# Designs tried in a protein design chat: VHH binders against q9usu1r752to985. Part 9

Target 1, 234 residues: q9usu1r752to985
Amino acid sequence: TPEEFASQMTLLEFDYLKQIPSREWIFRSWVSRDSRSAVRNYINFSNCFTYWIINCILEKKNTKARTAVISFFIQTAYKCLSLQNFSTLMSIVSALNSAPIYRLHAAYKLVKAEDIICLSGLREIVETKKNFSTYRALLRKAELPCVPFLGVILSDLTFIDEGNPDVLDSSPHLLSFNKRHRLADVVADVCRFQSSSYEMQSNTDLQSYILHRCRFVNQDLSYLFDKSLSLEPR
Short names: E, the ipSAE of ESMFold2; O, the ipSAE of ESMFold2 at other seeds; V2, 0.75 times the mean of E and O plus 0.25 times the DockQ between their complexes.

## First folded at step 11 (VHH; framework vhh_etentamig_d1)

Design Z5 (at its last look DockQ between E and O 0.64; V2 from the best seeds 0.00; counts 0 for: pae O 6.6 > 2)
Fold by ESMFold2, look of step 11:
Structure Z5 (fold): chain B 234 residues (1-234), chain A 121 residues (1-121)
Amino acid sequence: as target 1 above (234 residues)
Amino acid sequence: EVQLLESGGGLVQPGGSLRLSCAASGFTFSSYAMSWVRQAPGKGPEWVSGISGSGGRTYYADSVKGRFTISRDNSKNTLYLQMNSLRAEDTAVYYCARDLEYGSGLWFDYRGQGTLVTVSS
């Protein structure tokens, strides 16, 4: 069911988040592809999951079957919102916004109006414009437990060293202090999320199924787009 | 060591054009989607455009659609952003970033030092 899938994805994602030691946030251990980092593991899982959703939709030959899978994931993403699992929510919407899936107009026409309205609201949450302003507002309001979207954490860490275009270098001491202060704020916020727990019961069989299926997904977007064209021609 | 080196920024008048380049090294360039992200003075970062690892799919923020074109040359490990019909609101430091997905603008793990684009007068 969408509810159980959302619950188990939340437990999986939360486990990935909790395994990340604080030093990885500070040193950005995931930047090297050869790095053995907990952040890299989480990134890889999240990417595999996004592509798994795309593959699940495209392997259905019947338009109504594809519509059913799309509706399932819309409902799953909505349940993730109620669980404050923004990571799975973002992955689902990213998959539905991907070129191979977004273009499936025949399938989307068959989706119930309620689910389309729901998807529209979910799409507003994942919008990157205004530096994820909708998402950040929801995250600020969220109580623990919560699975924040890793992408915004990475973006914050990546852009901490921003310089002013109009300032050559005003004071190395003040710039270094500001950088360390912002870094500490991001790390403290992540630690806060890591320190809580969800009370839902684990379904080991479903979690193992998800992990196994994600391991073998096709991530060739050109291939997936061509498959999309064969299912719903231009 | 991962390196991203942006170039091609400068001062340009409204309506003008610039082409930004990003030289990549220290990783398998073709296996990563890439993005351009800009940051205006006093503002947060704003995703501008993304491109898949193969270059077969491109994505644009609404604010730049029809004016900007992202491309890549995997044989030269170089990412490009052609910026046409520039406006004052395009003034920002432009960063080349490794996109962790398909170029959707949701994920980045590394950025360059940036190149300043100023659109004025």
Scores: ipSAE 0.338, ipTM 0.691, lowest interface PAE 4.0, mean pLDDT 84
Fold by ESMFold2 at other seeds, look of step 11:
Structure Z5 (fold): chain B 234 residues (1-234), chain A 121 residues (1-121)
Amino acid sequence: as target 1 above (234 residues)
Amino acid sequence: EVQLLESGGGLVQPGGSLRLSCAASGFTFSSYAMSWVRQAPGKGPEWVSGISGSGGRTYYADSVKGRFTISRDNSKNTLYLQMNSLRAEDTAVYYCARDLEYGSGLWFDYRGQGTLVTVSS
């Protein structure tokens, strides 16, 4: 049920996004080493979900079973693209690009050509070349509702606020004003995404299952890589 | 509170080498994956390289693979980038960035002030 999974992940991700109060964007509350923030909660969920995908694949004992899980997540990511859920899409592709999973050549050999072609297109979207240019182009054309990838928003806020500004001895006030203008533009854009809604029906049993499984996932990448080696020694 | 301070930039000839350092403070350095991100004049940031919190996994953009080496010394709270075989297109401000994902992150929540690397004849 890739389509149902994608729909419920979209609702989950969107709920996390909606819960982030505007003050966190303005003050970047997630940077403090002692803070608990809605942004940090969302990041933690996204990381847990990525590792959950890795664990789901590596927990299968035979190659055909691992192939089925890989294919399921490729199809889920494709549905996420059509729902304009770029966050879940990024998490899935990140998991499939991770060292433990990318190296599973025997499992990938059994994946249908159609799904491999699909994955290749999804990988282009997550390419970092030209500052995520493919993703940004898709995002600019996306209508609401949409779940943007939080990582690009955080990067934009980070590089605007903390960079080496163009410093003019005679105009330090104008530099500060320009920086504030650019930050306000990014914040306004993210608030726009937060103000919409998806009209899909919630499946609370599936959402609770996902949240519970993600909380208890193994995130030790060295362990996961060693497990990958034992499953496909080549 | 959180601080990242890059150093080691400068002017270098094509084909030359340079080593960047990043001193970290105000957080538990070993708990975070770290990245180097560069920004050429008038362009957006470009991820260059990443390293896991333990240092056990390293990652490189295709444009720098084989020429650059990322490393860290968790006892000194320092991140490094060894840059060899430098080219004119490597000219940029290089930022040390804190990454919130383990080993596969696309997340940067803090960066330093940057250090300028200029590659020219």
Scores: ipSAE 0.104, ipTM 0.564, lowest interface PAE 6.6, mean pLDDT 82
ESMFold2 (binder alone), look of step 11: mean pLDDT 82; pTM 0.835

## First folded at step 19 (VHH; framework vhh_etentamig_d1)

Design N6 (at its last look DockQ between E and O 0.64; V2 from the best seeds 0.00; counts 0 for: pae O 3.0 > 2)
Fold by ESMFold2, look of step 19:
Parts: C-alpha cells; structure tokens; sequence
Structure N6 (fold): chain B 234 residues (1-234), chain A 121 residues (1-121)
C-alpha cells in the first residue's frame, strides 16, 4: 500500500505541475498580492499534505500505532524516490523532521532498523547544504518522467543575479542579458519536466480522499507541538 | 508591491557581533515564514535561519547554531538576525527571503537586495 499511495501522490503532484502555465514561470505570478497562481495552489497543497502527515501520526494515541504510521511514510518516501517524485519525498521528510514528530523518540525507537537507515538516506537527499547538492545530483541523473521539487526551482528563479564580473564588464544591458539567459534556462528545464507523463493507472477515489483529508487538517503548529508533548512527555 | 530591505551589514573582526534587520512591506508579513539566506562570492545561496509566521518556531543551519538568533516583530513588519561570535566563513551577502511554506526554508519566492557582512582581521 505504500507503493499505491506513492503512485497516486505522484499522479496528483504531476497534475499540479502540468497545470502551471508558462507565463507564471516568466512573470513569477506567485509573488504579487493580486496573484491567483497555479504555483501557489500547488505549494499550498504540498504544505497541507505535510501537515496531514503530522496529524496522521499525532492522532494515534498508542506508540506502536504512531510507529506504524511513521514506517508507512518512510516506505512511501522511498517509493517516491524510485518514481522520481522528489516533491512528495520532500514533503514527507519535512513532516518527519518537524518539531512535533522529530521528538517522538519512543515511536522512532520501535521503527525497524532498515526503515531508519532508509530515512537517514532520505534525509541526506533533502539536506540544504551546498545548495541542495545531493538533490541536484540526483535530479541531473533523473530521466523523464520526474516531479522536481519546486523549492529549488523557486530558489533558482529568486537568486539568479546579474553582473558576473568574472566574464563581462558590468553594465545595465549586460546585467539584463545574463539574467534573462539564466532565467530562460531554468524555465526551459521546468518545461521539459512538464512535457512527459507517468504511465500509472489513476485511482480517483484515493486521490479524492487525499485531497479532501488535506483540506481539513489542523495546521496550528503550536497546538500540534503541545499534542506531541502530551503523547511523549519530555 | 512586495519589498524586503535588509540593513545592518558591515565590516567586523572575528569574534564580533552584528545585528541585521529586514523591513517588509507590500504583503501581510505575519502570514509568511521568513528566512535569512546568505551567498558568498561565486557560491550558491545557503540557508542560514528560518522563523515561522508567528515567530513561535525558529530553525538554524548547523554552521550557525548557538551563534545566531533569528527573531521577528510582526507589529513593525521587521525580521532580525543577531549574529555573534562571527567567523571569516560567515562573510557573505545576507538576504531576507519570504517563504511560501510554514517552516522557512523550502520555497523562497522573494528576496531583498541583501546586505554585505565582511568578517576580516
């Protein structure tokens, strides 16, 4: 069932990705206050999914039940890696690294050693050190279809700078030219990811379930941390 | 129009301290997680610290834990970074970055122009 969940999350995430119009990448529509952005809708889903994982774990009052949910999501994230769905992988690891969940040492103690080793490897992929170097290396090896992590795409679009003194004398026109070329490269790469398809069969009942559960999830991090403390006191 | 304006950078000797500020406008500041992201010359951006929209949760890169403190004042629309025990490796342009997620480290959708911090004898 981790395999089916991972497959359907991949199809869901890919649908979100494919629906982002090229104009949003060019104009960065998600930045403005007046934006009703497909990128923001996708990121909102990813955030809701992360909170949903946290809630699924914390709603279990029995430590063994919480361990089972943690193990399920570790296995789901591993399958996402094999599907090259880096977006769901990042969301799962973010949930497991969140303060309410990371501190559940009693539940983690009961997780099988192989799943803990797997989680350690997944955590290295999401590590931000050296500008996401591990993730970027995996992405370069990945063939289509692939769901990239939007956070790195947004970071590239946000942090592209102009006026590289190593190659050209700076001027307003040369700065705009270099920035435009690097932005175009990032956009072209995103469009390449959008151009493929996954062959897995859609399960619309499971996809609808995921979407509905994510919308009704508690996102109050202070409440969730306090609930974590009540389940496993310090 | 979204605006982020960093200030407080400068030249400081190793072991010294600086306090960075970031003035935000054009959006509901308290609704967004915020990060400090630094970029040394010729390197990619490196996440330094993040804070939740409410200010209730703070996060730090291992390289700065115990030395840097992130905070925010939502009534003044201002983000802060207190940097103590500075090292030469901390030399970079420091940006405040808006984040579209709740944790302040994943979806940097806007940054300011940055403020340069130079740590040198």
Amino acid sequence: as target 1 above (234 residues)
Amino acid sequence: EVQLLESGGGLVQPGGSLRLSCAASGFTFSSYAMSWVRQAPGKGPEWVSGISGSGGSTYYADSVKGRFTISRDNSKNTLYLQMNSLRAEDTAVYYCARDLDWSGGSYWDYRGQGTLVTVSS
Scores: ipSAE 0.516, ipTM 0.809, lowest interface PAE 2.3, mean pLDDT 85
Fold by ESMFold2 at other seeds, look of step 19:
Structure N6 (fold): chain B 234 residues (1-234), chain A 121 residues (1-121)
Amino acid sequence: as target 1 above (234 residues)
Amino acid sequence: EVQLLESGGGLVQPGGSLRLSCAASGFTFSSYAMSWVRQAPGKGPEWVSGISGSGGSTYYADSVKGRFTISRDNSKNTLYLQMNSLRAEDTAVYYCARDLDWSGGSYWDYRGQGTLVTVSS
């Protein structure tokens, strides 16, 4: 079922992506407007999904059961990579790297070696230390359809004019032109991803299940970490 | 209108200290996680530290753990970064960033203009 879960998550995330009107990218509507932004709705879903994964793992009282859930999500993330769904991939790896989950060494020891090797490769893709260089390289080569990770898009739109002292001493007009060109490139790329379709069939029961389960998850990291400590003490 | 204004940057010698501040307005400050993000010359943005909306959880990049301390005063709508034992590698423009994630430093939707920190002999 990792394959079907990945397919349905991809359709769900792609629907969120397609709902974002072009004016939100141009005006950055998510900054000034509360809850009425399609970008904010999508990010809220992504956050809920990440925490839902954490809760699914911590709900299991048995170490083998936690291992099975971890393995399921590793396999799901790998399928998301093949579907070029980088958003779900990022959410899953973020959940598995979260403090409450990363520390579950007993559960991780029971994950078979094949899945651990797979997880290591996925972690390199989401690695942030080089400004997501691996992810960005994959995104540049990606064919349509594709679901990009919104976090990098927002970072690019937010940080394109950087505080480099040498840049501040150079021509402000040329820097403003370069800024506008780079921003337009980011927006054009997002619009390109929005203009395609995935050919997978919808499973409305599974999609409804996911949406319902994600709506009311516990997102209190201190509570979740304490729960993690009770399941696998130091 | 959302506004973030960083201050407290400057020139300091290696081993020195600086305290950065970020004044927030135009939104409910306590409802958002906040981050410090820095950008060195010729590099992309680098997350430095994050703090939950309540201030109950703090997070640090490995490169700054033990040297930097993030804090917030929700009654004054102000975010802080205490930077100790500064190194040349810490030279960057430091941005106060609002985060749509509760604590993860993943969805920086707004930043200030930044404050320059230069660590040089």
Scores: ipSAE 0.415, ipTM 0.764, lowest interface PAE 3.0, mean pLDDT 85
ESMFold2 (binder alone), look of step 19: mean pLDDT 82; pTM 0.825

